# VHH binders against Protein LURP-one-related 7, part 3

Target 1, 182 residues: Protein LURP-one-related 7, of Arabidopsis thaliana (Mouse-ear cress) (q8gwl2)
Amino acid sequence: MADSETPYHPDPEDLRRIPVDLFASKKLPGLSSGDLGFADSSEHLVFILRKSSSSLKSLLDSSGVPLFSISRLHNGVWELHKGDVEKRKDLVLTVKRTSKRFSKTESEVSFAGESSENLVIKGVPFQKSCTIYSQDSIVAQTSLMYKLRQIYVGRSKFRLTIFPGSIDHSLVVAMVAIFLQG
Short names: E, the ipSAE of ESMFold2; O, the ipSAE of OpenDDE; V2, 0.75 times the mean of E and O plus 0.25 times the DockQ between their complexes.

## First folded at step 1 (VHH)

Design h1 (framework vhh_8h63_2; at its last look DockQ between E and O 0.39; V2 from the best seeds 0.00; counts 0 for: pae E 6.2 > 2)
Fold by ESMFold2, look of step 2:
Structure h1 (fold): chain B 182 residues (1-182), chain A 122 residues (1-122)
Amino acid sequence: as target 1 above (182 residues)
Amino acid sequence: ELQLVESGGGLVQAGGSLTVSCAASGFTFDDYAMGWSRQAPGKERELVAGITSGGSTYYADTVKGRFTISRDNAKNTLYLQMNSLKPEDTAMYYCAADQYYDSSGWEYFDYWGQGTQVTVSG
């Protein structure tokens, strides 16, 4: 995989940079039908989420190379593995729902090979509302695009803002995809 | 082809309960987000409840704590249990499905049923 699998530990250089926005949409230049694309502000694809079923997805880079496979187990835990959906490699992290009150959902992310702190995801999946926390810090957060860009808004768009830190953007996108699916 | 058929509507006294159902066919039900919208005469259509393929739910503030959405993937059926009904809940209730598997929220659903009338008197 091209992206690092490091735990969240802010790099000083990243802390001095502005947040990065990715724009999620099913209607982007170069995107295959049925996929969900994550693009930069110039609409250049960065990641592609491809579904095989409600319990199995692939996160791909802009060229369609598999980065991670995302699978839901029968016990409700989600697993993220490196590599293709047909040949999963190392476990990277798990996501488990820890609370659900009406529409609000909370989930905990546990990284493989790490025993320190976990990440927490909170939000309302149906509304594409998702915030990822590392203790007292926000790692990433979504906002609804159709309310933000009324002139050019397509259906089912949202913005993902990734704050400066040491967590690879591909991992952030994978966690968002898992949370919004469940 | 793709078909959504609502049933279970009717006349109910204020404070009462009612369950509406939606039978789905012509698509892989498990892969779709589903929702219930309502429209009273002269009002705009309102999404009142939604449920993702993974079972996460959404409720409009006006129905929280009174309505429960659920799905039975084995029977391809969507349900809305409505408790503590008020005259303000009177509307045509529509079942909806999202053809964009991971898109939902306040977005317009692409597929709709013909609706079932719920009338709350009192």
Scores: ipSAE 0.072, ipTM 0.526, lowest interface PAE 5.6, mean pLDDT 79
Fold by OpenDDE, look of step 2:
Structure h1 (fold): chain B 182 residues (1-182), chain A 122 residues (1-122)
Amino acid sequence: as target 1 above (182 residues)
Amino acid sequence: ELQLVESGGGLVQAGGSLTVSCAASGFTFDDYAMGWSRQAPGKERELVAGITSGGSTYYADTVKGRFTISRDNAKNTLYLQMNSLKPEDTAMYYCAADQYYDSSGWEYFDYWGQGTQVTVSG
């Protein structure tokens, strides 16, 4: 009698207290060719960065519903808007590179509206390595899986760890996506 | 159709300089991360240098300080300036492109050129 392991549904409150890991890869089940997917530990897609023929890109949920559009201005500033690329809504945040030293890049995130929260992203974009800071706290961090000596994870994946906080995970993914393109 | 065409390879003496180029077509060049990899006879292919769409760069330790990767978006061209060349730099050099490059490994680029041969004589 195979004990049907009841899928552990963590208490939503517990989810808020525990870091969440997403695994980013172009090689995920259900992912279209060229897209970048973010999956949970069970390999379920959570977010999709859609391949685009233009500089305007879409971040989707697992159902393919557009959440955000990502664009780059001529001055190098990145913008995140709500909604689909076809119908961009309100500006959510901007990302501006403030420093580039060798392979290391620093970018500042400014939220639109009444939010005075500023975030800083530091890392090496090409190596898919970055850390998002809110003042002295870490919001999120990426790491290459092959560096973690995890034998079973393909080298084509990087891990995004999102730490407990008030920032929506979709925004974290968007910021990471923007930074890694910078 | 997406195309990457490398050029500029040749024979150069140790200590010399060479610039290889990659002409890109069939895609929005300025939106792609680009890279150079190389493969020497009997050796594994390795990532040499990379550059994101935003201009952030990566260099392998073996070429750091000697090689410079750059891009001209107006010309849809990727460059690799190679200075202080060594015999160990002898290899076929390949241009690569990827819109959402997800690893530091060369093998995960979406597109590759046919390569240009660089030979450094001792």
Scores: ipSAE 0.530, ipTM 0.785, lowest interface PAE 1.0, mean pLDDT 88
Fold by ESMFold2-Fast, scan of step 1:
Structure h1 (fold): chain B 182 residues (1-182), chain A 122 residues (1-122)
Amino acid sequence: as target 1 above (182 residues)
Amino acid sequence: ELQLVESGGGLVQAGGSLTVSCAASGFTFDDYAMGWSRQAPGKERELVAGITSGGSTYYADTVKGRFTISRDNAKNTLYLQMNSLKPEDTAMYYCAADQYYDSSGWEYFDYWGQGTQVTVSG
């Protein structure tokens, strides 16, 4: 019996008081070839990022159910929609690259709807470096995990730390996935 | 399905320059992070340069300031311009592609080419 059959349900108390770590790797149990998986600290799959076509990706839950579709537009603009790539109707957010200095990249996140709680993402996509800001507070941050090649072939390539807050973890993962595409 | 074909290698004198290229076919090239790795006889492969789909670049300390990676999305082609070449740059140079980019190591790229040999004399 595997422990990864159920969707990710973080403890509500943890969402309010302590950071949550997810680990991103292409080499996790339950992934299909080409998938990027996000696992909890026990290596249980939580989210799957899957390529649907050259300009379309999906963020799935651990059971393979689509949560969001991700589409790339020209000039460093990405859109996130609810549901799968065939049933894209509700725009959730847009990510737009706003700055690039050497390898450093900045993007802005604009949520669809009335309230404009825009986020800013800064980092170096090629180094898996990404920090998401809401005004002066940090929403989430990636860090490159140490890897010993002889022992840890196919282990998690980077850690994503999500800080306590109200933003859904699936949205944070989607924003990180979009930003790291550069 | 995705194919990568390197070209442009050859013999060059120390202090000279050379450009190697990689032609990609079968998919939308601009969705992929691309990289150049190299392997000298009897040594491990190393990632020397990388470029994301958006154009952000990475260079290994051994080549920084001498090598320039670039991409032409309209031609589905990746380039590595190598200046001030040293005998230590002698290696087989491999083109690589990664859908979700990987700067941690050459071995984690999704797709690889067959390589092009660069030999620096002197």
Scores: ipSAE 0.017, ipTM 0.408, lowest interface PAE 7.6, mean pLDDT 77
ESMFold2 (binder alone), look of step 2: mean pLDDT 82; pTM 0.821
ESMFold2, look of step 5: ipSAE 0.056; ipTM 0.479
ESMFold2 (binder alone), look of step 5: mean pLDDT 82; pTM 0.826
OpenDDE, look of step 5: ipSAE 0.206; ipTM 0.588

Design h10 (framework vhh_8h63_2; at its last look DockQ between E and O 0.41; V2 from the best seeds 0.00; counts 0 for: pae E 4.0 > 2, unsure alone 64.9 < 65)
Fold by OpenDDE, look of step 2:
Structure h10 (fold): chain B 182 residues (1-182), chain A 120 residues (1-120)
Amino acid sequence: as target 1 above (182 residues)
Amino acid sequence: ELQLVESGGGLVQAGGSLTVSCAASGFTFDSYAMGWSRQAPGKERELVAGITSGGSTYYADTVKGRFTISRDNAKNTLYLQMNSLKPEDTAMYYCAAERLFGEWSDYDYWGQGTQVTVSG
């Protein structure tokens, strides 16, 4: 009697409580040269970060559809807008650096509109290491995926862990992308 | 065509100072993360210092407190001020550019390098 291992279907509610990992790399299947991809644990592309000729950056979905545009103002503030770089729509959020000590940077995220949610990002941009906080709660965290060879801050691969919450994953990716440029 | 041209290398005595520069052309310099790497004979290339488009900096432990990376966006130039130089700092120093937020091992562009030699 072959014990038909009923495939464990996790409760959708339980899935919502599980952190999601995205893996960032410039070397992913289906990714164009020069782009940064965010893939799931199965190496499926989920998001694409692309630099445009206008010094703007676009966050795209896996099909290449623009979700957001990233730009920096002369005063150093970063802006995230909906849509393509060519047709930027509504402001979504701003990111402002509030502290810089050595290699450690802190930035404040302000959402446009009626949202009173303020987020803080802390980390070391060049090390691809940051944590997004909502008050005392962690929204997301990045970690380098490198084999500690002696002096080399590992290959341009990092893991983004997004914890359960109300913030859209695309926004989390956008905020991380912005912070790492700061 | 994108170009990175390093300059300022030379021979310096231990304890001395030297500034190397990297002139960038053919791309929007202010939107790129920049970095300095070095390679000594028989050794692997190592990241020395980096600076994001936003101005955040990184230093290798071996040069921390002695080296300063900076950029002049108006001049499209990257600098590395090296103080208290040691013989172990002897290497070919390379300028690198990355178009997104900087990658230590996979830069988009590299210069030809400038030789720094520190005598004991």
Scores: ipSAE 0.381, ipTM 0.715, lowest interface PAE 1.4, mean pLDDT 87
Fold by ESMFold2, look of step 2:
Structure h10 (fold): chain B 182 residues (1-182), chain A 120 residues (1-120)
Amino acid sequence: as target 1 above (182 residues)
Amino acid sequence: ELQLVESGGGLVQAGGSLTVSCAASGFTFDSYAMGWSRQAPGKERELVAGITSGGSTYYADTVKGRFTISRDNAKNTLYLQMNSLKPEDTAMYYCAAERLFGEWSDYDYWGQGTQVTVSG
């Protein structure tokens, strides 16, 4: 039933030079009900998004260690803090919607601190569509997988491609998770 | 558990307007992405409109500019205002909810539907 094995043996230097794909799905091996998993092409979980309350979510690594807590303020701005929901630490970034026209949304990411880099996210949140820009460069983008055949991954909702660059992959995943909900 | 009950369907003349509603029971309504889908006789179910928990909207091209999705979190109610109705809008309209993201095929909860018939 499975397709031919795809032999891939990543070299760390090669991974730094090529895009990384993560596959988001609610149905992955080892994923608890109610979680959204981000897995590599072999269905190995890399990140887990878990709801802690109606206003709080946690981004976890594959071992279940909390990396960030995600919260929405009453004014609609989203905040990302280091650590779990009960031991939140430094504010890392905020995401604020700056434009909405019918199905299209734009949001601005502001990193904490006076010298932080700003990013722009554009897309259609309801359709799991977004692209993250650093000025005129693409940091990451989602793609639809409705026509793809299953080869290594269980049921997927969308693909997230992270292009080579300096932005940590866990931050990219957190930004996508925020944008697609707001 | 969250339960979804659609209402407001009926017979309407072409060019007319109609609002369908979806009443939700539960305390987590504002955390859900909500959507409307429809199924016309002999056709597959089509996602018509959606709204995230944060208020971002989506409309299928076939209804853009004519339909408006909205939510009232205080009343736990989702609305679809349908203007300039056409006979091809005739369908059973379904409400759906998803905790994280919207897509009718992956929604966590579905209603039973309300019939909209447009004569012309």
Scores: ipSAE 0.245, ipTM 0.647, lowest interface PAE 4.4, mean pLDDT 79
Fold by ESMFold2-Fast, scan of step 1:
Structure h10 (fold): chain B 182 residues (1-182), chain A 120 residues (1-120)
Amino acid sequence: as target 1 above (182 residues)
Amino acid sequence: ELQLVESGGGLVQAGGSLTVSCAASGFTFDSYAMGWSRQAPGKERELVAGITSGGSTYYADTVKGRFTISRDNAKNTLYLQMNSLKPEDTAMYYCAAERLFGEWSDYDYWGQGTQVTVSG
């Protein structure tokens, strides 16, 4: 029994040496109404984001097993906990909106415990524009799948690119989901 | 069924101000990102302003500094305050709702529009 380790370490067989793309969509095989799915390049569902209320969401794996619960405490403050909304475990991270100037939003990610440097998320949540930084390095970035001028096409469809690094994909997806809600 | 009803459009002189409103019904308003788009005759439809459920805003460069988007979740109402109006702001203004987390059918909804005409 180990004392502690970073939650959701990468699969030991996962050789993340190149950027990984996940595709967010509301219309994927295996989704329930109201769900947002994250699929790989072969359209296989990897993560499910499920809404319980405006202040409560769950991030599930492809089998529907809860990984994290996402709670909004106050305007611009969110917490990520291990487990589902009924059996929440330990706090994993907190996201706080630190700046809102014109159309640009910035948030800071603080990991539970004292050993990790804070991450910064910058972008325009309404446009699904989001970049996660670890100091000067990019952790992940979103881009819309559709031309911006085709505003009649569903704008919740977007690509999430996760760059090579040590942060678990599930945590990156959770941080993006939190940021894009403002 | 989600319904969006715009109001507050009208005739305004250049340099004037106008507030358009969008009353929402049939959904949980506080969970939607909301936006204002406009379309002038013979031009493409343009997204001018947006606001997320968390209150983060977006503005097109054409209106930045002049327009302010806001929401009142208690009244299920979206507002666009338009200041320093120019003749090129003349357009039909449409309210839109988008749900990041929701049914596919809830992705994008549009109202019928409210006409804003700026003279001079």
Scores: ipSAE 0.186, ipTM 0.603, lowest interface PAE 5.1, mean pLDDT 79
ESMFold2 (binder alone), look of step 2: mean pLDDT 80; pTM 0.802
ESMFold2, look of step 5: ipSAE 0.226; ipTM 0.633
ESMFold2 (binder alone), look of step 5: mean pLDDT 80; pTM 0.803
OpenDDE, look of step 5: ipSAE 0.353; ipTM 0.702

Design h2 (framework vhh_8h63_2; at its last look DockQ between E and O 0.33; V2 from the best seeds 0.00; counts 0 for: pae E 6.8 > 2)
Fold by OpenDDE, look of step 2:
Structure h2 (fold): chain B 182 residues (1-182), chain A 121 residues (1-121)
Amino acid sequence: as target 1 above (182 residues)
Amino acid sequence: ELQLVESGGGLVQAGGSLTVSCAASGRTFSDYAMGWSRQAPGKERELVAGIYSGGSTYYADTVKGRFTISRDNAKNTLYLQMNSLKPEDTAMYYCAAEDYGSGWYEDFDYWGQGTQVTVSG
């Protein structure tokens, strides 16, 4: 009986001080088939990544409310917009691949608007292993759970660690989602 | 929904070459990460090669340098070129697709029926 415990909402101040772990899986309680879920340590859904019929993806909160839409341009650049795929609003950020060597990719993230913050995503999509950098600081990192001495965990599950910072967790999840597209 | 149909399997001599293909239904083929997995009798299914929507590729160590995975998005077709085939490559080869960029066989969302590759030696 999955304890109907209320999703853990960390204090925003705590988020700035302590790394947060999300666990990504296609097999989570309350998750619909075909979705990718991000859950906290208590297996409460925090974010849902949903594929739409038009090669677009939506990032939803745990209640199913669309937060962002993810799309790819013809030139290979990824865009993140506010809102649902059907009601796409303002551009939030773009992700452009700058390097590809074997299975390793490097991408640059540019935020829309007046923000001068640039991020870099480096990793191996196939291994679901990436690191998001802000200059010399780490914003977030993914790792496969089965490599974390959890031998009984399926290879499909990975952990997303978000380090203290100013970037919204939903944006981090969105960037990871884009990264996973390879 | 995505339907996958493999073809091109057959009998080949050791050292020979073979190309298997996978035809995908639907119009969104280009958005999927695709892969080839194989299963030999009495063995576990293993991922052979993968190709992401972004073009990144993966190869199992056992096939690196010998196999090449590619895709033609215009034709909605996935390919696996197999060179320098060995008897240990004998298996049912399955085409698979995944929506969210997972390259592991257990994460694939769609599977074909498979095509048999037999290498004699």
Scores: ipSAE 0.316, ipTM 0.662, lowest interface PAE 1.7, mean pLDDT 87
Fold by ESMFold2, look of step 2:
Structure h2 (fold): chain B 182 residues (1-182), chain A 121 residues (1-121)
Amino acid sequence: as target 1 above (182 residues)
Amino acid sequence: ELQLVESGGGLVQAGGSLTVSCAASGRTFSDYAMGWSRQAPGKERELVAGIYSGGSTYYADTVKGRFTISRDNAKNTLYLQMNSLKPEDTAMYYCAAEDYGSGWYEDFDYWGQGTQVTVSG
């Protein structure tokens, strides 16, 4: 049985009205050493990415509760499962690279089950650059904060902008985390 | 502590080739994302090439097609093969590494002292 309560449940109308920024950094208040944090504009943690190996990571909520496990198969396809790395449950989506020319990468996201929604991610992972598309609409996009005079954002390393829509923010963050791993 | 030492720089004629190397010691080399940055006098530092622990690579547009980054995990060594060198490639070349292979390349945790490459003509 699927969890009837998502670990993160924001007000739907706030998600619909304006873009949401999350700021990714290794140095944030409340963040354990070695983790990558995603924080709101007030530097409050929203998600935590914890690495177990180059092929295995956990996405956690701000309280440290596992939301998803992220694993890379030997054929290079990435899988997102609900639950922690030791007890993975339902497959949620897969991400597979469909193009790589020098540094430019394209990947396709396929949701598990009967969903017909496929997303495309394009960018340059080593530059922390990616854009997530639903057909011709942008779902989310990263930008490097260094060009924006980092002093205004403090310790953040890049910004993730999630545009208004129906896609859960935790799934967007998971897809970005997968794509940026190269 | 991870330590990085570059070597192989020098004077080379325009159109020539040169390989620079970076020896890593102190920790497991294979878990790092690594890169080469360069800085000429009066210019901003530029990341010219990068390589993830899984082997995926990055190249700046200014060097694409001419430079090749590679790593030898058995020797704990990073390489940059530079072909078709131009006077504009003259710079101090720095080896850098990022913990956990995360790819946050502009926040490299470890840097070498650099090796000078000078292209004449």
Scores: ipSAE 0.032, ipTM 0.419, lowest interface PAE 6.8, mean pLDDT 78
Fold by ESMFold2-Fast, scan of step 1:
Structure h2 (fold): chain B 182 residues (1-182), chain A 121 residues (1-121)
Amino acid sequence: as target 1 above (182 residues)
Amino acid sequence: ELQLVESGGGLVQAGGSLTVSCAASGRTFSDYAMGWSRQAPGKERELVAGIYSGGSTYYADTVKGRFTISRDNAKNTLYLQMNSLKPEDTAMYYCAAEDYGSGWYEDFDYWGQGTQVTVSG
C-alpha cells in the first residue's frame, strides 16, 4: 500500500529545482469507474479526478478527500472552487477558451485575487496534449504515454510534467483536467 | 447510465457514400464529447472523428475532407457522413463518449456495439 499518512506536499525547494512527473490513467488501483487517477513514478496514487457529469467534476486527494470542484459555465468558461461540488467555497481560478478551433485549442487562466498574472494553455484535448505557459515560461506539459507503449507503459496513460515553479501541483492538475475536456 | 446504439452500416461501392448514426439513451448526451472510432481486422482501433458538446470537431488525417461528424442534442443522436469511400475504410465503426477526448480506444468511457461498414470495388 502507498504512504497514506503523508499527504502529497512536495518540498517547496524541490518545486523550484527539478521537474516532477505524474502519470494519468483510468486503470490504477483505488479508482471508481470513470475516475482518472494521477500517480507518481512508483504508481502511488496522488490525485483523483471524479466525474458527476462532463460539466461537473471534483479533484480529490489520494484518500478521496475533495480538494477542488470544477464546473463548466456557459460560453466555454470553467471555474475552480475550493472544496466539494456540494459545499463549494472560494473561487480559485477561471479558465476561458480563447480559440474555438478545437483541433488546436487555446485557453486563458485567471486566478482570483488582486494581482494574479494570467496563464495560457495550448494543445489538442482529443490527443491529451497541452502546454501551460506563464508568459514565455512553461509551467507544465502533457504527452501521451502510448508513444512509449512498446516497452514501458500502457496505452490508457498520459504523462504530466510539472516544471519548477511556484504553482501548487494540485492546481496544475486541475488546469490540465479542465483543458482536456475541450 | 449512458448507452450507445449504432446503425446505418452496410455494403457500399468504392466512391460511394454512407451515413452511420448513434442513438444515445440517458440525460447526459449533450454534456459528452462524442467520437467515431473504427477497427479493421488485424488492426488497432483508431479515432476517426470527434465532436465536443459545443460543436467543435476533430478529424484524423486519413478521413479529413471525406467524413463529416455532427450531433443532434435534441434527438440524442450522433452522425458520421462518409463520402468518397475507399476499400481501406472497411471496418467496424464504434460510437463512443468521453469527457477528456481521446486519440485511443481505451480512453472512452462509453462504447456502442459497433456497425460494420464494407467498401467493395
Scores: ipSAE 0.117, ipTM 0.490, lowest interface PAE 5.2, mean pLDDT 77
ESMFold2 (binder alone), look of step 2: mean pLDDT 79; pTM 0.805

Design h3 (framework vhh_8h63_2)
Fold by ESMFold2-Fast, scan of step 1:
Structure h3 (fold): chain B 182 residues (1-182), chain A 120 residues (1-120)
Amino acid sequence: as target 1 above (182 residues)
Amino acid sequence: ELQLVESGGGLVQAGGSLTVSCAASGFTFSSYAMGWSRQAPGKERELVAGISWGGSTYYADTVKGRFTISRDNAKNTLYLQMNSLKPEDTAMYYCATDYWESGYDEYDYWGQGTQVTVSG
């Protein structure tokens, strides 16, 4: 199972030089009912978001191994911990909704530890639209293809573009999943 | 660097046919929706055809049944086959994608355009 169905990207330096596109869908092969999958442009599954309840989710790799647990506390506050819900390890980051208006939602991401670099996420969660900012630089963005006059891939389908940078793709996917939850 | 280069426009008589092409580079072409928009002098820009990364197509009512959009992912090329051309099809034709780059606040990218002129 280990690597037969799991893509291995053997050149990490090449992956750091170009934007990486992932496509989110609930209709990918290999998903369980209710799962949201993130696949590459060849439809190869890379990450799985699994919902346990409205306040608890897990992000898994393509083999179904838990990477992070996602917990909703209250008042628009979410925490990401390493490991599964039952085997939680260290706190990785906290996402706090800082603004909710009719046209836009904003959240702040605070990393655990001594790094004080906060990220900002802005967008419209119900439209699967968000952009993650590090200062004035874009870390990642999601979009629906409706921008080309109603080329519609479905409300459960959207594109995630991750720009070259130092943040692990799994963390970007987790932040997007948290923000789009509303 | 993302680049879209349109070609194949020209002068054609009413009832004739023409194919315009768009060569794409600098992004993962097969992963993005592509489209053709047009703008005539004094008119609003109109999306006439679109094709998703999965192959689903859209056509404006003004061109439905006459125009065909297609893509060749191996060649990173988008096509618009235009049949039964009318004088009202005269416009600058633009290749479009929903790719968005860091530093831009637009989700649509447009190329330089290729002029199509249909005479009566």
Scores: ipSAE 0.000, ipTM 0.107, lowest interface PAE 15.3, mean pLDDT 75

Design h4 (framework vhh_8h63_2)
Fold by ESMFold2-Fast, scan of step 1:
Structure h4 (fold): chain B 182 residues (1-182), chain A 120 residues (1-120)
Amino acid sequence: as target 1 above (182 residues)
Amino acid sequence: ELQLVESGGGLVQAGGSLTVSCAASGFTFSEYAMGWSRQAPGKERELVAGITSGGDTYYADTVKGRFTISRDNAKNTLYLQMNSLKPEDTAMYYCARELYDILTGYYDYWGQGTQVTVSG
């Protein structure tokens, strides 16, 4: 017997009413060289990912104010802290690669200081492909975009769709950035 | 019942062309992104190409410029047009359904596959 055509959501039409799309590109107005920007569907820059090194990044808001520092530890674990790269304050979450099967990568997200259920990220990083799961529900998904209509055309581009939920969009963006570039 | 049935594989000389097709049934084909993956003996499965219901496409760097993915929603059929074939394109080619109408590389269903062999 065939399973449901919609494995994680009962009504696909509801997803289109509520989900938020962000578009990632290195060729957006207001970016510095090497930055990756995330813009909304109206082409407004929302977040900036700034790379300081292969093991150190910052997620900034649209005005350039640091929201999070992102750092890779010796064991390959990524840590997300509130604030800038010089004065890391509070650990927010960690991302750890857990498996690789048939050209696919899996990572686990653990939130600091709480017993909340961990998230799982699955995808193919080199193809800008990932899906974030909370148990049996989808939190967010990425897809490659060719011939992007509303964003300035340049190098590699991808769409990030964030489904309705309690996780802040900045955290979703940070998790995606860690998974695709870590 | 959910089914993906591939066809069109075969033997072809290097530099030649071949089109493989996938007939889908048991679900609303036009509401899903679809893809093609391949696996050669002793190698990991590789995502080759993907297409959304609206026609947005993805191609692996190994096939970009040579392969074209397309779909016919009225016929519930997915196609992969392969040009300038190389011996390294020899593999079993699988049709696959994405979780949603988004190219994530996460597929919840695969067909049985169709063998493509390129001599050279």
Scores: ipSAE 0.000, ipTM 0.126, lowest interface PAE 15.1, mean pLDDT 77

